# Designs tried in a protein design chat: VHH binders against Flagellar brake protein YcgR (ycgR). Part 70

Target 1, 263 residues: Flagellar brake protein YcgR (ycgR), of Thauera aminoaromatica (c4kar8)
Amino acid sequence: MAELSTPSPASPAPLDGGRGDELEKFTLRGARQILQLLQDLITHRGLITAHTGGGHSFMTAVLKVDEERGRVVLDPSPDPQANRRALAAPRLTCVTQLDGIRIQFPLVGLGEGQDKGRPALFAPLPAEMLRLQRREFYRLQVPLAHELSCLLKAEDLARKPVEVSARVIDIGAGGVAVVVPTGAAEFVIGGTLPACRLALPDGEPIELDLEVRNLNRQTQRNGTEQLRVGLRFAALPRAADTRIQRYIFKTERALNAKARGGL
Short names: E, the ipSAE of ESMFold2; O, the ipSAE of OpenDDE; V2, 0.75 times the mean of E and O plus 0.25 times the DockQ between their complexes.

## First folded at step 7 (VHH)

Design F93 (from C94 with G55E; framework vhh_7n9e_1)
Fold by ESMFold2-Fast, scan of step 7:
Structure F93 (fold): chain B 263 residues (1-263), chain A 119 residues (1-119)
Amino acid sequence: as target 1 above (263 residues)
Amino acid sequence: DVQLVESGGGLVQAGGSLRLSCAASGFTFSDYAMYWGRQAPGKGREWVSGISSGEGSIAYASSVKGRFTISRDNAKNTLYLQMNNLKPEDTALYYCAKQDWESGEFPYWGQGTQVTVSS
């Protein structure tokens, strides 16, 4: 079911941190920029979800930046188990949002101690921070009535080329999420699906190369299994980008009107 | 009780080659896509390569494309990474990884095998 709520930033995939020549444009590596962004999180009291792996996470915040020692001070979880998992983890993936901007960064070498007599977690300053505008991470939940589809060019379990018509469940400036029957085709995270066709209302299908970003097996209430595939647009032409953004805008506007609080 | 055991790392000169292996147990290896990741000291984990269950889909990080080759032997439950033309920046602990089907997360990681490339 389609919803008109602003989507929360997607949980980070642990292997995504090193893949990102397409994310490089949005990655901050300057020490000054990193320090400023961390200080902005402190000033706005940005609540951070820290992912420790294995589906575990906890809520934290940056309490201060110690520039002289090159480290950040974090608020520990009130759950002692969450803190133990964090300290045992080789890496934390921190995700937050500031003024409609998704911010994601790794912390490595987490330790514990005290700050001004209070328990605290410490980590070296991140070497990089990902900063995505709402446009880059916003996902419209596609109304079922639109019957949006994407024809995927993939390979089946016998290594034979196959075309799979997949239902689009969400769409953003950077990609789509689709559902396919389990076993319909082979997918691997980082793999490219060339010359796929995205069918938007009111026009010819858009031909696009798509990169697989995530895979999730979903069991529906009726026991039916589906594979959810997250797909990134590769080398999106301006005309295609314009059509996708127009669809998102028009659909949001229509859903807002239907909510019966607007005009 | 998914277990992944990496081996084949070592010290090698720039321009050299190494072949890494990952022995998998506790699951039906042939049903799953498998991945290699790496972590250099003081850096986060970096995805290196992935291969689908039937080898119909293979992917590489841009930094290793053309130099590394991922392969698998489903009869032996083993994943491989052939690393050629190694560079000092390839120095890292290399991990084998399996995704969890239901969560979409990567909770299954091996202990890693150290690769050190000297100049």
Scores: ipSAE 0.418, ipTM 0.821, lowest interface PAE 2.4, mean pLDDT 83

Design F94 (from C94 with G55S G56K; framework vhh_7n9e_1)
Fold by ESMFold2-Fast, scan of step 7:
Structure F94 (fold): chain B 263 residues (1-263), chain A 119 residues (1-119)
Amino acid sequence: as target 1 above (263 residues)
Amino acid sequence: DVQLVESGGGLVQAGGSLRLSCAASGFTFSDYAMYWGRQAPGKGREWVSGISSGSKSIAYASSVKGRFTISRDNAKNTLYLQMNNLKPEDTALYYCAKQDWESGEFPYWGQGTQVTVSS
């Protein structure tokens, strides 16, 4: 099978390839466990990429769990076409991340209505949730305050060379996920972007060759469209690998200390 | 009405060559990256190659690199895959696909063209 059938750790795209048996140990089916995980996503304001099939997705969030009615309440897209696709879909595949752990779950029977007088999407509680704890899938969600960027060298839609400053949204041992405005550049899955520059705190930018692993278009909650690009580190010198790992560990420790009431 | 029609498959002996074509219609072909993928019976779909709208960015799966060449003719709305030094393990149904800026995935695959490589 192609690696494109299994999403890069730098992408929110859902897993496929018929791996049900191998993923069983990571699958939660207990009602209490599912309710607790959904509540954790609400508490941490986890952003969710909802895949509607046919290559379409939108950004949402779980607004609340209605245990008495056995349903979740989701934030609708400001794009009415995304909402229509979601309502027409037989299944929504939701992908998110909590403390670097990839979370994936299905929603079936999506409906629309209102919650507290505002538009909302509703679905029955999922019967199962996947919590992927493999090291290969671990990604640090980059704090917005760090303003991490990667300068990409690519081709624009007019087929001219372009340099795009992309915001880094997550980072791991094998790569990064970045976001760019829709139409800023053309990306080819499997293509190499040479001599890109990753800006980390505490030093000058790291020069890297990056391979495009996956692409996912998102409509943000404010209606802005962006392209999420999953990028693999093609060749990483020991010094660069050390700096990236140091950034990940340092940031993770700081976030954990803050969550536990530290300064 | 996006349509992708693959052709050029057939039976060939190991070490032989075939050229596949994909005729595209229903969209502005010159605005999109295009791809070739393949699927052997009972297996998942495997990505083979990709080419940008202007042919300046090209990628290949490691299993075919050096043997296959992707190209396109934007004036004819046609995508090509030149396959040289074919191996029995290249036996599969070959599909072309269009990149979608909306989804970022391979939203549409054609019907496919069968390639069979004998030993």
Scores: ipSAE 0.343, ipTM 0.757, lowest interface PAE 2.9, mean pLDDT 82

Design F95 (from C94 with E105T; framework vhh_7n9e_1)
Fold by ESMFold2-Fast, scan of step 7:
Structure F95 (fold): chain B 263 residues (1-263), chain A 119 residues (1-119)
Amino acid sequence: as target 1 above (263 residues)
Amino acid sequence: DVQLVESGGGLVQAGGSLRLSCAASGFTFSDYAMYWGRQAPGKGREWVSGISSGGGSIAYASSVKGRFTISRDNAKNTLYLQMNNLKPEDTALYYCAKQDWESGTFPYWGQGTQVTVSS
């Protein structure tokens, strides 16, 4: 059952929504692990969405970790109202992403003051941090040279079957994103595309049932519009899962080797 | 600015029918897939149905398939949901929604129309 307002893996919205027990295995509670993760957020200049409750949030960042005082220092919002809501909130839920990994943590006891003469927000170090490194959140950007394609079994305006050859732009354990010309077929989130065929560089095309999870309009450099379609693998067979994972791992290793070579 | 205004909710007995409407303005309605979602008391928002920009592709949540019918009238900028054989479990605030193509999120939701199904 699809929930339209359910946060995606890349969404800034909290993943709390009744999943507490399921997320325990991804929760960091060691003091050194928490400090290292916060330091990684500082090093990578990660932007954080801080949720104050009541549908309110603001953008912040970890400016530094004060280990002596056991506190984290945050960048205040330029909106004074957002800062007042944050200070009044019993807890902040902080959500960010680092290298495709979703990170979420609570802050309680928020205060305000100055750091190096500049306004800052302060909070005690969180006792726990969620670090979601699930296979379905990772997406490999498909190299153009691979010419990866998926033959989609879709419908036109009159609900008549049409076949669309779509270029695969990214792929993960849970699905693919493809690009199709605007008007080539009709798509709707929640729609199913049965018996689609995914062509990988090695071997026969893989027959898959796909579910539409996201739609985005994209303008090409030449001014033409294309539709980006996010597709989830429905009931992926074991053999297909193995082939897709093998392609992802092999391609990532090749890209890492090329990066080491400087090309 | 995008506006979505739902109507047609009410109190109905189990087994009854209601037709919901969503009047859209502030964007080119015929360019966008449209959706119905609902939120029952004490629960999060859940997807009910969707229809593509031209009406060629339609999807339903398993819980409503065969009982609900989504449709649209692009000339009138209106989205519809025909609800038949209503059950107490269908009691919820019903929203229509439009996805923002640039962000891929759903920031555009209507205020909703209440559907209450008594047993």
Scores: ipSAE 0.499, ipTM 0.835, lowest interface PAE 2.0, mean pLDDT 82

Design G1 (from A64 with S57D; framework vhh_7pa5_2)
Fold by ESMFold2-Fast, scan of step 7:
Structure G1 (fold): chain B 263 residues (1-263), chain A 121 residues (1-121)
Amino acid sequence: as target 1 above (263 residues)
Amino acid sequence: QVQLVESGGGMVQPGGSLRLSCAASGFTFSDYDMSWVRRAPGKGPEWVSTISDSGGDTSYADSVKGRFTISRDNAKNTLYLQMNSLKPEDTALYYCAKDFYDEWGSWFDYWGQGTQVTVSS
């Protein structure tokens, strides 16, 4: 291989500063909160992916927090090259999960040594940690072949009830984005569409109340205008949430398998 | 609530064999790739093996190829790791892990408490 490191099947990409304003509300900056979260990672035996830049990463874990010296102690990689890259990196971006919550934090000034006679990596305590429920931002781009649709119960220009079959273009735990022809119905941001029906590939359509969040006009290459409507799930039963989440994860895993195949 | 419970670890002599099991609950097991990951004293976590959701594809770390076999029984929601020709360097805590893909990439979102494998000489 180009690298001697054994490939990991899991390599979570770090969240980028492009979402900086949106991520601030999920950023912990209090020293006690940071210490508690790091301790939770120790207790939970959290598997951490540390990104060293240039597409390189390695698996690690927090061994302990040294509050008196203001530093964390980490497991080194079994790959000596990964450790050398980490020590040379100006910054590590550490990504993990705890009870379904994504946790991300930077480490700067990495050093090496021993802890209780065993090799260890050391870094100053991070000044910030991101704690994010992944479902809040995740969106699956729906494969066209799945022909996912949502029957919307909306109003026309004259405020008369109308039913529109809309194509689902993306879906997340919190909602869907659909495409409808321009003029098919009127949508108002903050408006509720009751008893809409989401048709997943398997099983009966799911009945949902949807709230309009965003509206964007799109022009297709052939000149056809369409309206993209962002819709939030207003009152999602647990069974429906489970079915939607299952569809999302199964589809992403299939897409991930194709990507790993290099097709 | 997702739960992964490993079992089958123990102490063996070099050249011996062990079969690890992982009982999964709280999710649709047949929808996810599953992996084995190990952590030895003085070493960070090391990926060992992955099996696809259907069981049709498997992959192994170079250190275990030809000696370990990963398998699954989707009807029983159980993941297995057959370990043959064990070496002292295989001594580690072994966890099963659920593979997950989201908009931020491929990663493990759940793992068990682990089962200890000790290969003594």
Scores: ipSAE 0.028, ipTM 0.487, lowest interface PAE 6.5, mean pLDDT 80

Design G10 (from A64 with D53S; framework vhh_7pa5_2)
Fold by ESMFold2-Fast, scan of step 7:
Structure G10 (fold): chain B 263 residues (1-263), chain A 121 residues (1-121)
Amino acid sequence: as target 1 above (263 residues)
Amino acid sequence: QVQLVESGGGMVQPGGSLRLSCAASGFTFSDYDMSWVRRAPGKGPEWVSTISSSGGSTSYADSVKGRFTISRDNAKNTLYLQMNSLKPEDTALYYCAKDFYDEWGSWFDYWGQGTQVTVSS
């Protein structure tokens, strides 16, 4: 009953698993707190990655906060195409860090103009900002030697069912990132991949429903294109959650031992 | 604590070469992709190059492809950027950055103070 909740695919995924209400305690909504945090980002020259959707992002930084007009002023990208994508996006998701704490905030209504004769991007001040200790958003970069894989059930370009064995690049409490060859399958952000199978080193594959959260194209050393896909766990079973946490802990412990003993 | 310390910047004539280094500590270096990012005077940050955790894959911005080479030495926890055929447009503060991936895609969770590269006559 009360424990049985179906995740909403149309709603933004919380970073703390499926617990959106838990993130509320990490969310800043006070005007003075938001202004102070933005000022801290300016002081520390924080590098911000702004996600524009569709697997696209660009780098920016806060140049100033205009309290009188209720605006934040951002560095434009040196890439004109990235700026055009940003201006066309309904929302930017900005991610950065201060002293190891994850800072995330949305910007809506982005515009362009000039600041003291220099090109700049402008947006209304965010109504909220998220501050998370690393534990809440932690992801383990999967060691290359582990060859972790996930069998994805997706659709090809002709919308026919296809199974793709994808290499797992990182893993956390809320999901995995995988790489697939470009063209192996079509992925739609917000789409659900049912009955996928995550192969951990110890035990049988875990059957999971995965939601596509982000896409990023990469070029390999040999010139071959690959697609990085961010996937959220949907309705993760308790046994699966335990196995994933055990793998993460065991791997961290092993990596710490290697670092002490040499590479 | 995570530290990234860049070195090797300086002043050089157009057509010259420089090699940047980044000494990493406070994390398992061999587990993370690493990047070089630059900030030119009056411009926003620009991604320059990325190398995978093993060194098996590299990628470059179109503006530097064929001129710059990224490499790493996991035994020494050091990242490198070999810069050849330098142009005035390469003048910038160069940062070493640690890549991180989450539900929103890739971003940088740590970066160094930067090392200045000036290409001028």
Scores: ipSAE 0.459, ipTM 0.812, lowest interface PAE 2.7, mean pLDDT 82

Design G11 (from A64 with D53E; framework vhh_7pa5_2)
Fold by ESMFold2-Fast, scan of step 7:
Structure G11 (fold): chain B 263 residues (1-263), chain A 121 residues (1-121)
Amino acid sequence: as target 1 above (263 residues)
Amino acid sequence: QVQLVESGGGMVQPGGSLRLSCAASGFTFSDYDMSWVRRAPGKGPEWVSTISESGGSTSYADSVKGRFTISRDNAKNTLYLQMNSLKPEDTALYYCAKDFYDEWGSWFDYWGQGTQVTVSS
């Protein structure tokens, strides 16, 4: 379908645009802080997903930082077309994580060359880097035994309303990840699903609006397709936010207690 | 602590086969999708394959479809990659990676030290 992403597990959606003022407090702009963070990515051999626009991305890593020339050196993609898209892009959005903290930064003015006789990509040092702390970014993998579900109110291709019960695989302060059968409904990245119902233990379902952020297709062994949908909470009431945080906290505590007791 | 330890790499001639293993510890293995990622000398990392938490769903890069098979044994906390009909371009360091999925998409939050695969005559 239109706007449905090609299956790729290593293509996280970048955070952008309409969260500018909310993200400012997590943005690093100091040259020394930026250099240190890039060096940490080198030390930990962090895998980076580089978004080139138009739904295209490739995997890369920082090879080195040239402080004197103000440049980063990146691994090129093994796919020549991905490298051509990157070089033609006005901006590269790089996304990675370090110890569960989301890191995102832009690169502009990408060029190609060689480092010690090997192909390399290079760009000026980023002027800013986003670093989201674990409290804001934390995701709980929902235990299968909880059978947590979300009733999605979506539309089919003809814009007729359909209801889909989706299994919640992942939940955080900002949203959920769910699984639905492919073809159960049409999902459009950036589209809003109004009045969905999230079923948590202990109480009535939470009614909330969800924004579609990403789509990822998987093929089951029997040949049927399954769609993973990333959904952002839109304008959560305080009471709903409190219930979701309480569920996350209690479940994490129970999982940690089980791990400690599993001698 | 989360640890992923790859093994099973080696040298093989074109057309040969190898089976890679990844021993996982420090997390509930059966709760996470797992992936294989490779990095050839002088090239960036390339995603190879992913398997769902139950093993019921798999996906592959176009370059390896029909030749590689990903599988897992949740009782043994082990991920596998069966590589058949190996080509020189499959020469790379192969990493086991733990998938992290949220509303922003899927990415890798941990990976191992890698195991070297060399395909040459």
Scores: ipSAE 0.011, ipTM 0.358, lowest interface PAE 9.1, mean pLDDT 80

Design G13 (from A64 with S30D D53G; framework vhh_7pa5_2; at its last look DockQ between E and O 0.11; V2 from the best seeds 0.00; counts 0 for: pae E 5.0 > 2, grease 24.7 > 24.2, placed apart)
Fold by OpenDDE, look of step 8:
Structure G13 (fold): chain B 263 residues (1-263), chain A 121 residues (1-121)
Amino acid sequence: as target 1 above (263 residues)
Amino acid sequence: QVQLVESGGGMVQPGGSLRLSCAASGFTFDDYDMSWVRRAPGKGPEWVSTISGSGGSTSYADSVKGRFTISRDNAKNTLYLQMNSLKPEDTALYYCAKDFYDEWGSWFDYWGQGTQVTVSS
């Protein structure tokens, strides 16, 4: 009688979609820390958006942490359909914030039941919780083939207005990192670059204001020096934000599909 | 720092009216959609209404449609919820929430402490 080794439950996909090393410092894996954070969410009446996949989500809150049973109790949606989707989903991605810090955690093995005679959702305690400060938004490494660019309106050493076409190397909800030739313009940390243009593959360039947040000089393998400029979106219209996020999502999905051997 | 401060809650009889306000600060108010969310005792959070940054588009939950009106004054950085024909089932803590979009979809990145609305005879 060959003991069918029950396949070890596939380690839940990393919260970062495989961005492993950079987010590790922001990931809580300690049981006590996780419990405390969940308790803090209760105390602060944290509103949680639980994503079920396919563009669907519902709002919930932590009702209780059951340490003895190793589970979290959540409010169900007032929408029965949302609850059905949640229960059918292999994983919930829960997103919330506390004290201005974004909190993200997965829930797997969702079930329904009752807590003190009230309908509730139950899940095992999350194995990890990601805490990201706004400045630490996930940044997608832009594939070279996408050729994203940003037209920067800056000044040269003589304070003469110059336009610099910069390659976008990474993009997130909060900003972009670009590379510019050394000497192309002068950048000041904390300075604003108004009316810049971000080119995305899906349409017309997005006009936006950028704030310089970081400057890093890099020497390329060929000996050429480049300046990496970290830029924050200072003023981003909603429509632009939506486009950027759509791009990021689409790109990530494509990259993940490719990584999984999808054609 | 982003701050959302709700006000205007209180006790009202069925059929009565209330107007909630939310004072927003710490961000460019007109760049973001704003929402009202409510949480009744013993129930999960419920979306009530959303208004676009420009104020040109509004949406409502079916439970409040025709009774509630969301509006905003961008010059005052204030969100409003006019609630008419209030019902006992409208009793809840009402939150003002800032809409956010990311790679996972839409969520609320900020919300206030809430204002209590109680509808009782």
Scores: ipSAE 0.839, ipTM 0.944, lowest interface PAE 0.6, mean pLDDT 88
Fold by ESMFold2, look of step 8:
Structure G13 (fold): chain B 263 residues (1-263), chain A 121 residues (1-121)
Amino acid sequence: as target 1 above (263 residues)
Amino acid sequence: QVQLVESGGGMVQPGGSLRLSCAASGFTFDDYDMSWVRRAPGKGPEWVSTISGSGGSTSYADSVKGRFTISRDNAKNTLYLQMNSLKPEDTALYYCAKDFYDEWGSWFDYWGQGTQVTVSS
């Protein structure tokens, strides 16, 4: 009414299953392995992001596994609309992590009911679960002194082209996170920003295509608002990849040497 | 070994205040964003607030904005949540979470056991 609603914090995006052979080596299909992994999520109280499609998701957790009926039992959302979307969705893609390992699994046939007098969501056990070692997603925190920036070629609210110079706060093998002033441009998860330019300390800026994966609205201590944007490298030339890895390696070595030297 | 230990919960009347703490160990605390998440009875988890590694940026769920304040003391490896103007719907198990960001989104990769907050007359 007086203020626009704050967007939910970004949630982890599902890995694309369209190239199933590349993910097959990380996929569990054994019934006992799946039951064990689900039980581990219960024991560790794993937080799950459940994607219902259309850019919608909600947070949940596995409450129990009913082996006799072959069902998994999930927490319902506090948001009734999220529950309605989940029940209407043909497929729920669940994403979480356990001990630094990314876990993803589909649920189909979701229904609602009661568990010990409490509302709950039910689905048949998943036929497969993806288990991917998290170390492949390492992100270097960029030192402020490096002043890394990325020129984003985006659109404003009126869908007019706008260029935004964004400060890079972290960088990894597959992408960057940047911050921009709130309202500088419109970003949509899944959207592609073509021909952006990443400025590394050495050499010419790198031209690359970026895909928006994550949006977080933040308020600084002085009250100003900014938007943290997670970006995936969508079209990364091999030479650009080499420069990025070199930057990460050199920066890590410099930070480690400084830490061991004290003061 | 990452450990997060919450404290400061308790019973309070509506309109009251509580301050939660989360002691962190086993990682370089100031390298990571930290979050508070809560679970009300019979409901799934709900994000409450996030603070950047340096403490320079914060964000809040609409349901708590203006009433809750997240903060951190990087010298003491401690995360805080000041909760004012508490309502019965704030009754929940509150736990802190270590955030991790990659090109695929933000993750909660570790969380504590939680501290109970109960708001009732």
Scores: ipSAE 0.230, ipTM 0.679, lowest interface PAE 5.0, mean pLDDT 81
Fold by ESMFold2-Fast, scan of step 7:
Order: C-alpha cells, then structure tokens, then sequence
Structure G13 (fold): chain B 263 residues (1-263), chain A 121 residues (1-121)
C-alpha cells in the first residue's frame, strides 16, 4: 500500500521552493529595485543560466530592459533547440550572481522576435527577484576522510520506522545533501524527518529536524543505484548553526591551505 | 576568496590551435564541475564545454565537438581548453566558470574576466 516516491531529476524549484518563509526577507518586489538589478546585470555582463525544465538549461544575458513595455529582452541561445525548449517552457528559472550575491528570478510568457534587427527573446518583467548572500546558498563538499554521517529517522515502504546512516556529501547553512542506497527508506518531498543526528568530527552529534527538499536517483559507474537526498534544516538552534558554520569555515581553510602548500 | 584567472588567448589564423588555461583558487577545485563559456562580439554568452570534478565526464557544445578538448589538472588547480581547427566563428572572449548545483539546479557562481581569442585570416 505504501509506495516509494523517488522521482527522476526534475527541473529546478520556483523562487520559494527551497526554504519558504526564510526566503521572503531576501525577496525583492519593488519595481524600481527589480529594474535596477536587471540594469546592473547588463552593466556587469552577467552570465545567466536559464532553466527550461526537464533538466535542460541554456546560457543567456539581459540585452536590455524595456520599461515602457514592461519587459526584459534576453540574448537567445546559439542552439536553436535550446531556444525551442525555452519558448515551449511554461516558466524559465533564471539564476546568476552579482558581486558574489546569488540572483534568481522567474520569467513566464517568453516570446521571440527581433531587437534592432537581431534575434531576441522577450518576457514580461518578473514581479519578484531573489537575492541571497553566499552563506545562504553555499555548500561545502564534504571530504571523504571526514566520514561525515547523518542518522536519519525515516520510514520504509511499509511505513515501519527505520534508522538510516547516510553519508553527507555536502553541507551548508541551510541543509545537507546525503546519499542512501535506493530502497533504504521512503522519502517524500516536503516530508519531515524528526530528531535526526548529524555527526561532525568534533563534539557530540547535533540533533535536528530535517525537511526533504529534493530527490535524485543516480547510477554509479559500478552499476549500483543510490539516492541523493537534499535535506533542509528545520528550526536550526543558534548553537547548532554556530557549530555547522565553524565546521564549514575550518574545513574550507584547511583545504585552501593544503592547495596552497602544493604545486 | 574565489578567483578564476584565464590566460592563453591571442590571435591565430583559421585552422590554427590555442590552449587556454584557468588558474583557480579559493575553493576545493576537485569538488566542482568547471566550464568554459564564450561571448562573441555583439552576441550573448554561449556555453562551450564542461568537465566533472574528477575529470571522468566531459560535454561539449555541438559547434565545438571534435575540435575542442576540455581537461583539468586537480593537483595544480588548473582548467584547460585545447582548441584545434579554429574557425573565424570561434572569435570570442572565453570565460572560465565554476559550476554550482543546489536545490534550484545548476548555475555558475563565479567566472573570470575572460581571455580574448581572435581567429582571422
């Protein structure tokens, strides 16, 4: 009766798809702020990755902002297939950075045409844009030598409680990504795993609640299937946040020092 | 801080070759996929090639398949692009870009200033 929900890799989540209310404080909704940010992307020649869904994306840039018509003009891809996918998509998720800050915005109603004799893509101005500092989106890739693990409290296919020791592959201020064998437990996007235990190299395990944010099935080169699970920290205590940030900072420093010590 | 510095660009005749390099610092180089992106005069950015963190997987834009080879030296924190059989259409500013994957998908969180490649007769 209970079924495992392990979807194939999907298109990126919409603006709020990662962290709900936590993202609201980073969301720009003022028309002048949005126009200024788009102009800044033009000035700095920002490289934009536009996600069209189904795991597809293409490179673009803001060519100009047409304030009078309330639309943004984008460079089309040199690949005609990428442009066809973009025009067929119900939504583009555009992501870039400006001065180390992550910028993300949705575009809907994409059309094609010409701008001063050049092919161009057009879309209505976004009503909102997300602006995140690096610490909010950054993920440290966890060194294998650290043997970082998270004991997940989940359910199997029969809804029986199960504890899964998962290897942590990356960690950030907002969560972790872990790898588990396919079928080890049932994960549902939006589901909560209570009282999980994150083991850092120094000190006692951190007890925390984790929300399932994404699921990606992977086949390794040896033919084994693994499930990559993205997990968000729900209501992370300040002491735990401090320990996680300290681990991230210390590990980055050690890895940078090792790289500088080499050729 | 993260820094990406491209080099190796220049002027070359059609059919010639160039090797671009990108020196990376400020992050664990072998943990991230790396890409080359180019921007021709008066055109938007075009993705050229990507290499996985381990170097085990590569991908290329159709316009460069069979002519360009992406590689990396993780011991030296350096990304390379070997460009053979260059065409006038390859004239562009070439950027080294650091790939990032998060819950919203893949994107580039850093890129360099670029190195200019000009192919002319």
Amino acid sequence: as target 1 above (263 residues)
Amino acid sequence: QVQLVESGGGMVQPGGSLRLSCAASGFTFDDYDMSWVRRAPGKGPEWVSTISGSGGSTSYADSVKGRFTISRDNAKNTLYLQMNSLKPEDTALYYCAKDFYDEWGSWFDYWGQGTQVTVSS
Scores: ipSAE 0.615, ipTM 0.867, lowest interface PAE 1.6, mean pLDDT 83
ESMFold2 (binder alone), look of step 8: mean pLDDT 81; pTM 0.813

